# VHH binders against Protein DOG1-like 4 (DOGL4), part 25

Target 1, 232 residues: Protein DOG1-like 4 (DOGL4), of Arabidopsis thaliana (Mouse-ear cress) (q84jc2)
Amino acid sequence: MSKMRNLVEEKFLEFYESWVIQLELYLHQLLIAHNNNTMSETELRHLISKLTTHHKAYYTAKWAAIREDVLAFFGSVWLNPLENACSWLTGWKPSMVFRMVDRLRKSRVVLVEAQVKKLEELRVKTKFDEQKIEREMERYQVAMADRKMVELARLGCHVGGESVMVVEAAVRGLSMGLEKMVKAADCVRLKTLKGILDILTPPQCVEFLAAAATFQVQLRRWGNRRHYVTHS
Key: E = the ipSAE of ESMFold2; O = the ipSAE of OpenDDE; V2 = 0.75 times the mean of E and O plus 0.25 times the DockQ between their complexes.

## First folded at step 18 (VHH; framework vhh_6qgx_2)

Design w03 (from l02 with T102V; at its last look DockQ between E and O 0.68; V2 from the best seeds 0.00; counts 0 for: pae E 11.5 > 2)
Fold by OpenDDE, look of step 18:
Structure w03 (fold): chain B 232 residues (1-232), chain A 124 residues (1-124)
Amino acid sequence: as target 1 above (232 residues)
Amino acid sequence: QVQLVESGGGLVQAGGSLRLSCAASGFTFSSYAMAWFRRAPGKEREFVAAISRSGGSTWYTYSVKGRFTISRDHAKNTVSLQMNSLRPEDTAVYYCAARTWVSGSYFDSEYDYWGQGTRVTVSA
């Protein structure tokens, strides 16, 4: 359970923990807003803006961290095993949110025809973008067994200073490719989120964001209980 | 044995101030995020404030923001809650809690250790 952590992992762990508690506080506000129906449109928009800003802050921090060590995000020691299992390219899968919206529609959210049409268009686009990234990832993974990686494997059998340098260079090359894919995935996430929020009314946005935040927080809680993850 | 012992509660008039303290023992204090929760009469326990392991980050529930300040002393193994401009709605039993993660949580189920609580009563 206790993995050795590098500096990037430790730093991001602290950040993420802080980020999550703030998300929980926003979730509380979202739930209040949704349940009381007393907030004005202006107030709702303000709350939505806070949440979107919060998410943007996450990606800002993430992108800074992946420049240093993108591989840290493929282990994500700040996440429990359940959270990691549900991750697609180091984050939530963009197309998942449409299923969430569908669930809300079946329960209490009423969408007009124009909204439904726009959501469907966005869904199709998102799926296309996901598939494109997945194909690229597959290509990358297959290419890992190329001549360079074979040489890397050979070198890995030897203990020496020069060999270490060669290995590091090779890993850096791999990391650059991974970083590109992760950023691409994150862009799809951000575009998808923005797209949904642009389609929904402020009250609907609040409901959607509450549902999304709830899911994220609960997933973390469930995973923690199951695996008893500690970060002391 | 792990212990969290709250103190500083009492009766105070609206607009007054109190300082709650929680003394921690039986565990490595510096490895835990700390928090304050409260339970008002007839209500469920709710989050009030949290402070990170290092003390560099703090969080507050909306209703106490600007009025309450959470702090910690690593040398004394204590966490404090300065409560200013108290209101009748702040009347509750206040609980100290500790969490093994680097930061706190809004949810009480995420905390590992709890104190017995100290009662704060704010009169109109």
Scores: ipSAE 0.020, ipTM 0.485, lowest interface PAE 4.3, mean pLDDT 88
Fold by ESMFold2, look of step 18:
Structure w03 (fold): chain B 232 residues (1-232), chain A 124 residues (1-124)
Amino acid sequence: as target 1 above (232 residues)
Amino acid sequence: QVQLVESGGGLVQAGGSLRLSCAASGFTFSSYAMAWFRRAPGKEREFVAAISRSGGSTWYTYSVKGRFTISRDHAKNTVSLQMNSLRPEDTAVYYCAARTWVSGSYFDSEYDYWGQGTRVTVSA
C-alpha cells in the first residue's frame, strides 16, 4: 500500500516496461520478416539496426541508473522471480546467447564453414572474458570479507566517529566494485551480441533476433502469469 | 465491479476520422495502464495502442502509427483513441483493456479487464 520504492527503482521499472513493450513490437516485425521473403537486404539491415540500437538503449539507461544505486539491480523489483533466477551479474550470462545460436544451427540456419569458425572464436573469447570477471568477483568477495573483519574488530575496541567513517568508506567501496563488475559484464554482453550479428547474414540475423526476443518475452510472460496466479 | 464501456464506433468513409472513448469504473483508474485492441472479421484480436498509467508513454502497432493517437483523461476516467486517415483494413470491433501495471503490453493475455467492444466500419 504505502511501500515506496526509491526513485531509481521506480524510474527504471517504468523504463524497463516500456523497453519490453518495444521489444515485443520489434518481435512482431522480426516474425513478419522471417515468414515473408518480401523484404530487401536494405530493409533487413534497417530492422537489425533498430534491434541493435534498442539493446544499446537498455544498457545506456541501466548504466545511468547504476550510478545512482547499483544494489537495486540485484534482485530487481522490475523483474519477476523467474527472470531474477536467470540473472548473472544483473543479466544473462554472456555465453548463454550461443545456446540460441546452436539451436538455430541444428534446426533451420545453415552456416558456412567460415561462419562456424568465427562463431567458435567468438565463443572462446566470450568464455575467456566471463572467466576474467568471475576471478575479479572472487577477489572482490575476499576483499569484502577482510574489510568486514576489520570493521568488527574496530567495533569491539572502541566507540567513536572513526568507526562510522570506516564503515561508510567500506560500503561505498562495495558499491563501486559492484558497479565496475556489472559494467564489465554488460560490455561483454554487448560485444558478444554485436559479434554474432557481424558474423551472420542479414536473414540469419533476423532469425537469431526473433528467437532471442521470443525467449525473453516468453520468459517474462510465463513468470508474470505464475506470479499473477499465486496472488489471485 | 470493474466496468469498461466503449463508445464512438460507427460507419465512416475511407480517409475519415473517428474518436473512440472508453469509460472506466469500479477501480482506481490512475493505477492502470490502458490499451486498445481490435478484432477484424475472421481474424484474431490484435494490439492497436497502449498508454502508461501516468500517460507519459504511448505505444502503437506499426500499421496505425502516425494515424491513431491514444490519450487518457484522469478527471473523467476515460481513455480515447483518435483514429485519422481511416482505411478499410481498420474495420474491426475495438476493445478497451486495462492492466494492473505501469505500462501496457503487446499481448492480450497480460490485461486484467476488458470492455465488450465497439464496432468500426470503414467503407471504401
Scores: ipSAE 0.005, ipTM 0.404, lowest interface PAE 11.5, mean pLDDT 79
ESMFold2 (binder alone), look of step 18: mean pLDDT 88; pTM 0.897

Design w04 (from l02 with S105V; at its last look DockQ between E and O 0.53; V2 from the best seeds 0.00; counts 0 for: pae E 13.0 > 2)
Fold by ESMFold2, look of step 18:
Structure w04 (fold): chain B 232 residues (1-232), chain A 124 residues (1-124)
Amino acid sequence: as target 1 above (232 residues)
Amino acid sequence: QVQLVESGGGLVQAGGSLRLSCAASGFTFSSYAMAWFRRAPGKEREFVAAISRSGGSTWYTYSVKGRFTISRDHAKNTVSLQMNSLRPEDTAVYYCAARTWTSGVYFDSEYDYWGQGTRVTVSA
């Protein structure tokens, strides 16, 4: 049930495959750093910087692609159905990342009270920003539905080029609104990620980044493995 | 039937070079990412290098970066591994593998097809 892909989808599919492969290789380095204390703080900071740069590169490419076709990011051809089902506005839900932080607190990672306070402040702000985006999306969708109902009533009396213009305008309005909402969500994601990495120590950052990369890689493997039957 | 056939293995002195080749048949070569894995005696099979479907991107495990180069030739349906500055710890059986574009590179369980392997021995 695959649709023909446009150039934006084809280009981003190639980019994303390469990007995930590189994430997997960085995950290997994170797991080495996690499993023993052979890396210095300088080496850990360098690895953290590589991961941060890698994530920023994803958003750079995504924002360029969204300008051309935001709808490609809702039900993406480069993601399996499980990955798509877990998406919130074309990506991971910012508040859910704190579940990984919570698990670190219950394991080997020791957080001091000052870190706990800052993480709770960030969690609250992240949830607030999420809710703000969700409310704005709802308002936009309601406004689009109201506008469309009025124009559809007019269309019921006319058949011709004017109905095409109304539909085209509604679709353009939806795409513009979706682009803004996706970028807003991505900004919350980047701000939350930066905030967490600023609060955690370098060893703690490695633990967090390893958990996040593991989840993303496993979600991909998990969804792909449910289709084991091959055709010949 | 899908086949991956490695060649180019052998005995080489430390500091030397060796070029492995993998001939692919029985599938659409350009639709698969290709990789090399290796298994040393007493060790688990480990990732060495991978190359994207188009050949535009390559990845290497840390211990071989700067010494090994993976490449592919779509006209000949081959993937190659140029191994320079070889060390005794590079001694292993090297396997060629292919995966669909949606599978992970690092995890050997994600690869659909495997060669029989070619032996590389690096003498001190």
Scores: ipSAE 0.000, ipTM 0.333, lowest interface PAE 13.0, mean pLDDT 81
Fold by OpenDDE, look of step 18:
Structure w04 (fold): chain B 232 residues (1-232), chain A 124 residues (1-124)
Amino acid sequence: as target 1 above (232 residues)
Amino acid sequence: QVQLVESGGGLVQAGGSLRLSCAASGFTFSSYAMAWFRRAPGKEREFVAAISRSGGSTWYTYSVKGRFTISRDHAKNTVSLQMNSLRPEDTAVYYCAARTWTSGVYFDSEYDYWGQGTRVTVSA
């Protein structure tokens, strides 16, 4: 049985569906580019630019949506349970991408010393930023038991119009804090992605982006096989 | 029972036009993105076109861009492929496919539902 969805969920669901379709098309192009080695540097850069633009479009849509209802992203109905389980603050964990790069290095990507150094610096920075956000999240979670939330809990036991208004106000306050954290996390994601792409050569970028897109698709596939959910 | 039934295939001369149609039944049509694939003789199945659930977004393989148009009719539960300026290389069996937001990959057979296909032959 499908869950009831609010307007934000429905709209973003539609968007995400379209976005994923487009991502798959780009993945196809990335794989072709990688396997044929016939594309010029200019062509590769163009492809990379398309992908980066595509990712930026996602966050643009996301940020618009979270302004309306950030809570929708903490139960993302457009993702399967596996995808949700693997999510860190409503998205991919930034430090994960370095493991992808490491895997590529072990297989076929040759990095020069200067690149390795820069990647390590970026890794350290990314990790630091993640930890900072995690600490803030912990703080926030602890603060949830503050006076306002306790009052909310008490009011939740009562049915009445005035109580509803108080609850809504409390939820709005909570949502604002969550929105801030989600945006912070997204910024780390975007910075990390940009950092990696700035360090890698165009061919390497294509490999990396292909790997990332493949991972996303596979995760979705695995989750779908394990947790079939009807959405009709 | 879920069914996707393609129609509109046939023999056409190069430069000609065909309109393929796919009638969907047995599932909530509006919840699915729709696509057309094709398989040419001796080749693997390949993506041709896709359309979002709402119909607001469409995608095409490069070789058909500008010549083919995918559309859908929610009232009739149909998806169509208008094929103009047909070429011999467009000769293939064309398949209609449906996918939810959670299922399928672009170049894989993991779409939720497939039609049996309709043959399009373009003569030189």
Scores: ipSAE 0.149, ipTM 0.609, lowest interface PAE 2.8, mean pLDDT 88
ESMFold2 (binder alone), look of step 18: mean pLDDT 87; pTM 0.888

Design w05 (from l02 with T102V S105T; at its last look DockQ between E and O 0.45; V2 from the best seeds 0.00; counts 0 for: pae O 8.1 > 2)
Fold by ESMFold2, look of step 18:
Structure w05 (fold): chain B 232 residues (1-232), chain A 124 residues (1-124)
Amino acid sequence: as target 1 above (232 residues)
Amino acid sequence: QVQLVESGGGLVQAGGSLRLSCAASGFTFSSYAMAWFRRAPGKEREFVAAISRSGGSTWYTYSVKGRFTISRDHAKNTVSLQMNSLRPEDTAVYYCAARTWVSGTYFDSEYDYWGQGTRVTVSA
């Protein structure tokens, strides 16, 4: 079934496709750095900074776009159905990142006691912040299910009286609440990512970032092939 | 029906330059993102560079950034790869590829059409 595609969706589709190929290229660099013993700590930190800057660029573009149309990010036209199904409030669920850390620890990442303690503290904080956001989302649940008000706003407005103004104000209020919750979720994502990278050593950061980028790239490729199997 | 034909390969000394061209026919050229891939002896085909269907965006693998430039000419239906400061590790067969999408991708399996390749040898 065809979906309407507005200007916000068209602009972000172009941005996202460009952002993804750049992520693919950074993944190649991460895999070389992971497999190569000759990179200096300075070179590793520079590569880590490129990835951090790339992720920041994504959120900068996203936050500009949600100001105009937050609903475009729920069931996004630039994501396949598998990618959309894996979304929590328009992105990765922050607490799930720690499952990735756990999987790395089972393979090759050796963490000292101080790192393990800091990661556990970060995990607890991340889960607390998620639960706060989920409670806020529940308060908006009934209003989000009322598609009659949203339908009137999407069809445009006739010159009308007070009732049109009341409906428009209610729809704007709900949209602003969604924008706040999406930004709050994105802030938890960024704090969690920064926290993990601050705790890990540069070689550990490269391994983590490679695993995360691999998962994102493979989720996209497998979802596009209509296989719902993901790899990490 | 669809054809991509590469040209401009050859033997060149390290530090030298070559310009590859790819002539496209049998499809609407402006609807495709274009890319160059290469295959060194004994290695798998790898991404080199891509250009968006509009020509407004380009992407390069890390080892060629700053040395190679991809461009496209809508009037001639060609995509080109200017290769400067060539190194022996650039020795490969270079392939032109087309993707029915707004941008390229690193993964060769995502491209719809391929040329037969042109050989580039960079001597030490």
Scores: ipSAE 0.339, ipTM 0.754, lowest interface PAE 3.8, mean pLDDT 83
Fold by OpenDDE, look of step 18:
Structure w05 (fold): chain B 232 residues (1-232), chain A 124 residues (1-124)
Amino acid sequence: as target 1 above (232 residues)
Amino acid sequence: QVQLVESGGGLVQAGGSLRLSCAASGFTFSSYAMAWFRRAPGKEREFVAAISRSGGSTWYTYSVKGRFTISRDHAKNTVSLQMNSLRPEDTAVYYCAARTWVSGTYFDSEYDYWGQGTRVTVSA
C-alpha cells in the first residue's frame, strides 16, 4: 500500500532515485574497467574518484535531509523492506565491507602482506567504532522511558492544538539525539570506505567498488521481487 | 491494462534526425521513471537513456550523449527520445520501458513494463 509521505520523504525519494540511476551507470563503467585491462592507472583513479564523489554527494544530501527530519530515515520509504532490514542506523554497516574484501581475496584479488595488515588494523578500528555507536544507541533507547517520554505518552492520549505542539517539541528533542547518532555512523562509513580505498591498488579499488555496487543493486532487486511495491 | 506504445521509428540517412515517442497508459505515469533501450541486429538489448519521475534528471549511454535527448510530458503521459546526428550504428529496435521508484535504471531486468519497440534504420 502507498504510504503517505512528508515533504522530506518525497524530496529525498526523488534524489535517491536519481542517485541510484547514476550509480548504475558507474557500475557499468566499473565492470568495463575490470574486464578490460586496457585502462591506465590514471583512468582508473579518475573512475574511482567519480565514485567517491558520488558517495559523498549522497551523504551531503542525507545530512541536509536529516536536519529537517531524521525520523524519515528510520522508515526510509525510498528503500524496499529487504533493504531496510539490512540497514544499520539508516545505512550499510561499515564492518560489512571487510567481508566483501575477504570474499574478493578468496576469489581473485591478491593482497600483499602489508595490505593485509593495514586492512586488519582498519577492521579492528571500524569494529570498535561500531560498537561504540551501538552502545550509545542502546543507552539512548533505554533512556527513552524517561520523564519526557512519559509526558509525551500522556499527552498522546489527548488530541488538541496545544498538546500537539508540546508533543512535537518533545519529538524534536528526540530527533536531535538520533541525528547525532546517524551522523556518527555515517562518519564511520565514510572513514571506512576511504581507508579501504587507500589500502587497495587502483585495480583492486575498481573491483571492490564494483562488488559493492553490485551488491547494492542485487539487494534492491531481491527486495523488489519479494516485496513488490508500486509507487502510486 | 498497462501499455507502452512506441512510435516514430523509420528509415533515415546518416546525419539525420528522428523523434521517438512512447505513449503510456494503465498506470500512474508520474510515479515511474522512464527509459529507452535498443537492440541492434545480432546484439543484446542495451540501455540508451533514462529520465527520472519528475523529469529533472536524465542519463545517457556514452555513445549517444550529446546527440540524443530524452524528455517526458506528464500531461500527455508520454516519453520522447530526440535523436540527432544519427549514425549507422544507431540502427536498432528501440524500446520504451517504465520502472517504479524502487527499481533499477540501467539493467533491463529492473523494469516493470516494456513496449513492443519501434525500428530505427540509419543508412550510410
Scores: ipSAE 0.017, ipTM 0.331, lowest interface PAE 8.1, mean pLDDT 87
ESMFold2 (binder alone), look of step 18: mean pLDDT 86; pTM 0.879

Design w06 (from o02 with T102V; at its last look DockQ between E and O 0.04; V2 from the best seeds 0.00; counts 0 for: pae E 19.5 > 2, framework grips, placed apart)
Fold by OpenDDE, look of step 18:
Structure w06 (fold): chain B 232 residues (1-232), chain A 124 residues (1-124)
Amino acid sequence: as target 1 above (232 residues)
Amino acid sequence: QVQLVESGGGLVQAGGSLRLSCAASGFTFSSYAMAWFRRAPGKEREFVAAISRSGGSTWYTYSVKGRFTISRDHAKNTVSLQMNSLRPEDTAVYYCAARTWVSGQYFDSEYDYWGQGTRVTVSA
């Protein structure tokens, strides 16, 4: 189970561990806020702000890391297999959060018509953006069989000396395209999250964020239970 | 065999200090985040503090922030909790816990290993 990790993987693994721990703290606070209903609007907004800042920090770190090695994120060693399987372009699929909101609507959250309308508009936009990225990804994947990749494959049979440098250069070129797509996807994630939070009231935001964080944590739990991963 | 052994508990007056230690064995210490929990009389076990694998990040429950400090020593495979300005409400059995980086912090079930605990009593 001990996979050889590169420096980028090791660093990001450490970062992600810390990040998740902090997320759990915020989740705890969100749950308290939701259950006690004693917090003022100002306090709730502050809590929401902390969470949003936390998420922004993740992407800041991610983007720094992908500049060095975007491929690390396509085999994220800091995630279990279940988490990886649920990933869309190295993260959560933006349109998924609307299903989460729908679930909340069916349970506790009462949305006014204006909110519903705005959410639907956002949903449409998000889906459109996702599809656009997916098309680009497909194009990229098809293009993998171009001259450059053929040459890479040829060189791969005799990897040694100068050939290694050529292969690395080719891989870097491919990585640039992937990086662009990943960043685009992340932008859609951030915009979608912001959009939802702008539509919801502070109490609703707290509930949504709690649900999202809970889902993330539970996904890790389920994955770990099924595929026990130990890091050395 | 995996073991977490707490030490350092005892009786202390309000305003006093204690340093708890937890010695870990039987697993790769550096691969685990460590935490302290406590259970006060008549209450459920609650989170107190956590420290990342590397030790670069720490987290505290609100009530102990500024008073308690969690640290770890990789060479000795120990995690410590420095408790200053102790209060009667800090009276509890304190537990050391270890979890993989993929486990949750606030859920007891997510921790892989637990110590037997050390009792801290703070008198008024």
Scores: ipSAE 0.016, ipTM 0.362, lowest interface PAE 7.1, mean pLDDT 87
Fold by ESMFold2, look of step 18:
Structure w06 (fold): chain B 232 residues (1-232), chain A 124 residues (1-124)
Amino acid sequence: as target 1 above (232 residues)
Amino acid sequence: QVQLVESGGGLVQAGGSLRLSCAASGFTFSSYAMAWFRRAPGKEREFVAAISRSGGSTWYTYSVKGRFTISRDHAKNTVSLQMNSLRPEDTAVYYCAARTWVSGQYFDSEYDYWGQGTRVTVSA
């Protein structure tokens, strides 16, 4: 009652801060590998595996937390407003990652025809999976439209035991549906990441992961600045 | 010269309502997210509610969800806290605070500017 946030939020905030710090350390390793043309394939694959495991660890921790309280992940306290503004079902829209791949193709990553074909197939599949999730969201239209009414009911006086029980049941029902949708979105995110890494060569994977980590770290740093916000 | 000036505090009976207001000056109001914190006697300052720069997102500590509503008025450069169904446990000095876009909206160390506070006393 006097707590600013529940234990789930507090624990995940601590996890997320540690997770970002570790991502920054991996970014340094990616940048070293990017600038060194003599790295063995084994060394590159090991580094790529570390990044893949780090991203999987994020989702493992997230899925444990959403089991307890999925609503904590909408408007997350551990994300700054810029990060929250970029969210679709508690994360980047899965297909947005292809904009980063496209940018890399223009400046840094040279892809052969077979890779381009496979990436386009993955992009189409990723967008199809996104649309499937969006259709599931439409099926919950009555629940989503009533979500604002449930939030307003939480703002009102909770007199009478029946009104509290009805509100709690409604929140639980919405939470179960949202949990399934968030997990589905996260699975598409992971599948898309793994698919991209499977298509790219190890040096190309390092380029991609470095760009992704750089963007994520810079988005947090820029969003954390107190006086100037430059996103360039 | 940045100033945040709270008003609207006072004595109220349990179950009653109060509306706190915070007038902001000396900075571009639309560039800052706003929050309310409170300090009860002998306790540390705790987060109550926050509102994004645009007003499109709001956050509340769990003990006040459903009872308190934060809002902002860009024309008047004010942020308000409507407090309904007040309880004796809500007795505290309430502070208005402002921050740029940063994480940690629940932590008082992340806020750049603070008001002097307005006292709210809820009697049984």
Scores: ipSAE 0.000, ipTM 0.095, lowest interface PAE 19.5, mean pLDDT 75
ESMFold2 (binder alone), look of step 18: mean pLDDT 87; pTM 0.892

## First folded at step 19 (VHH; framework vhh_6qgx_2)

Design n21 (from w01 with T102D; at its last look DockQ between E and O 0.23; V2 from the best seeds 0.00; counts 0 for: pae E 14.0 > 2)
Fold by ESMFold2, look of step 19:
Structure n21 (fold): chain B 232 residues (1-232), chain A 124 residues (1-124)
Amino acid sequence: as target 1 above (232 residues)
Amino acid sequence: QVQLVESGGGLVQAGGSLRLSCAASGFTFSSYAMAWFRRAPGKEREFVAAISRSGGSTWYTYSVKGRFTISRDHAKNTVSLQMNSLRPEDTAVYYCAARTWDSGTYFDSEYDYWGQGTRVTVSA
């Protein structure tokens, strides 16, 4: 008999599965555009806009779900363990995206000096914002741990419903702070994505978006297929 | 024994329509997401369309979006592909496939079960 998932987890699992399958289909379009030297700049910009809109739709749905249950996004049921292990505050780490850009520069994407300078400025800003969030999260966690210690000490003197209520109140307080931190992290993600796409030319944007989608799809693929066992 | 059996293929004139059907047996149909793939001679098998376990979500490769519609019938244990405005480029053997989750990839390596295929030929 399977345990019932809560309503937020069930709804977002269905949404996320749909969203990632659509991302895979957009990846196919990006790979075609990558290999097609005759696509116009307008066609490339339209495809880039589809990807941008798709990513924004993810955050719209996520922020609605977080209002109901932010804890569902820490160790999510719609992600495999590898995907969860690679997350930073419920998503991709903003600074890691620049390593992907650096790898593309070294092998296939040619950037002019002005683009390199702008990317380095964005990288520094992104890292600064990322570090600020990490420091704020650490401070928040320390404050919550101290409050939890006091509440847990009192729990040792209670039997039944009061002990559960104290634990639930402590968890609720943590959840409110976590929601703020997750939204802050998502804002850094969106600003970083937009910043990169504004600096790159449309063909370079297609290369970047293809690499990013490939990584996300491969991470899901590898995590879903960690065992090969043939029963024959 | 799991079986997926496609039917409804045939010869059709460009601009015409066909409806493919895939009958599933040997597993709990509602626990599987379903997809259609196709392969022309000399080409790799490619993704065409997919439908979630519930039927609430559908996905299409770009070249067929707006022309093809995937659907499923839990009472009959079937998945169907309505193909409208057919083009000679749609000529292929069409395969039905199943997997145990709604998330994944358009890669054929992620599907657990496959049908034997049904041939669709679109004449100019």
Scores: ipSAE 0.000, ipTM 0.160, lowest interface PAE 17.2, mean pLDDT 80
Fold by OpenDDE, look of step 19:
Structure n21 (fold): chain B 232 residues (1-232), chain A 124 residues (1-124)
Amino acid sequence: as target 1 above (232 residues)
Amino acid sequence: QVQLVESGGGLVQAGGSLRLSCAASGFTFSSYAMAWFRRAPGKEREFVAAISRSGGSTWYTYSVKGRFTISRDHAKNTVSLQMNSLRPEDTAVYYCAARTWDSGTYFDSEYDYWGQGTRVTVSA
């Protein structure tokens, strides 16, 4: 059965598809920059800026969309099952990017002690923030099963007008909580990304961003190969 | 012999419209997704739009979304790009490309066939 998409899903799908294409173009540029040591620092910074702006555009669009329907993002139709499976609160898990940083350390990239220290501090902070959000998320999820909702579930499908109101209220409550949590998670993502980019040199930033973008693109590719995806 | 022949390019004022066409021959048209790329002076070739084999799905680069429309005609073995609200930054040589259908990445290196291109110039 083809899942019927709502308006929010359709609009965001269109946006996301175009956004990913642009990401791929930037990835191409990042790879060129990474393999070409002739680019100036100014050029590298410009490329980094383009990418950061691109990511900011994503969250701007996302936050506009979640105000309308946050639930759409918990079954993101613009993502394949593999991408969804790897998603944490509707996006990439912030702590995951440190694995990419670790890769940099194992590569030809030499991080100075001061950078390593700062990265570790950021990692600890990021993990702490993730856990905090997870606990709050759990609270909202558990709260959905309050006494009234459990009772309604027990009674089955005989839902009268009052029951509908109870369910709607519960869903609204959950949605508000979810929106809050998603925004919080996105803030952690943005802070983490900014933190990493502030610690790394421009060449290191390019390598990091290339790795991150590559992973994202490959994940999408792998998922699409595994699962037939139709967007129209 | 595989051929992709672009047409419809020219000079247009900002805010104007053009319709590009690409005629395909020498391969099974219905087996290939079609795409438009463009190369501006001094820049690398970039993806503009693509359309699935069936024509049911389309993809656009962000900068042209809402302004450009890609379509295909199976009966005529053609792919078209309707370009509206043109801007000076749209000035480029536009290339038609073909590849076997894949839901993967749209890097130019993944395309099997290319046209020679048609020049679009948008004046301020």
Scores: ipSAE 0.507, ipTM 0.808, lowest interface PAE 1.1, mean pLDDT 91
ESMFold2 (binder alone), look of step 19: mean pLDDT 86; pTM 0.884
ESMFold2, look of step 20: ipSAE 0.000; ipTM 0.268
ESMFold2 (binder alone), look of step 20: mean pLDDT 86; pTM 0.885
OpenDDE, look of step 20: ipSAE 0.300; ipTM 0.706

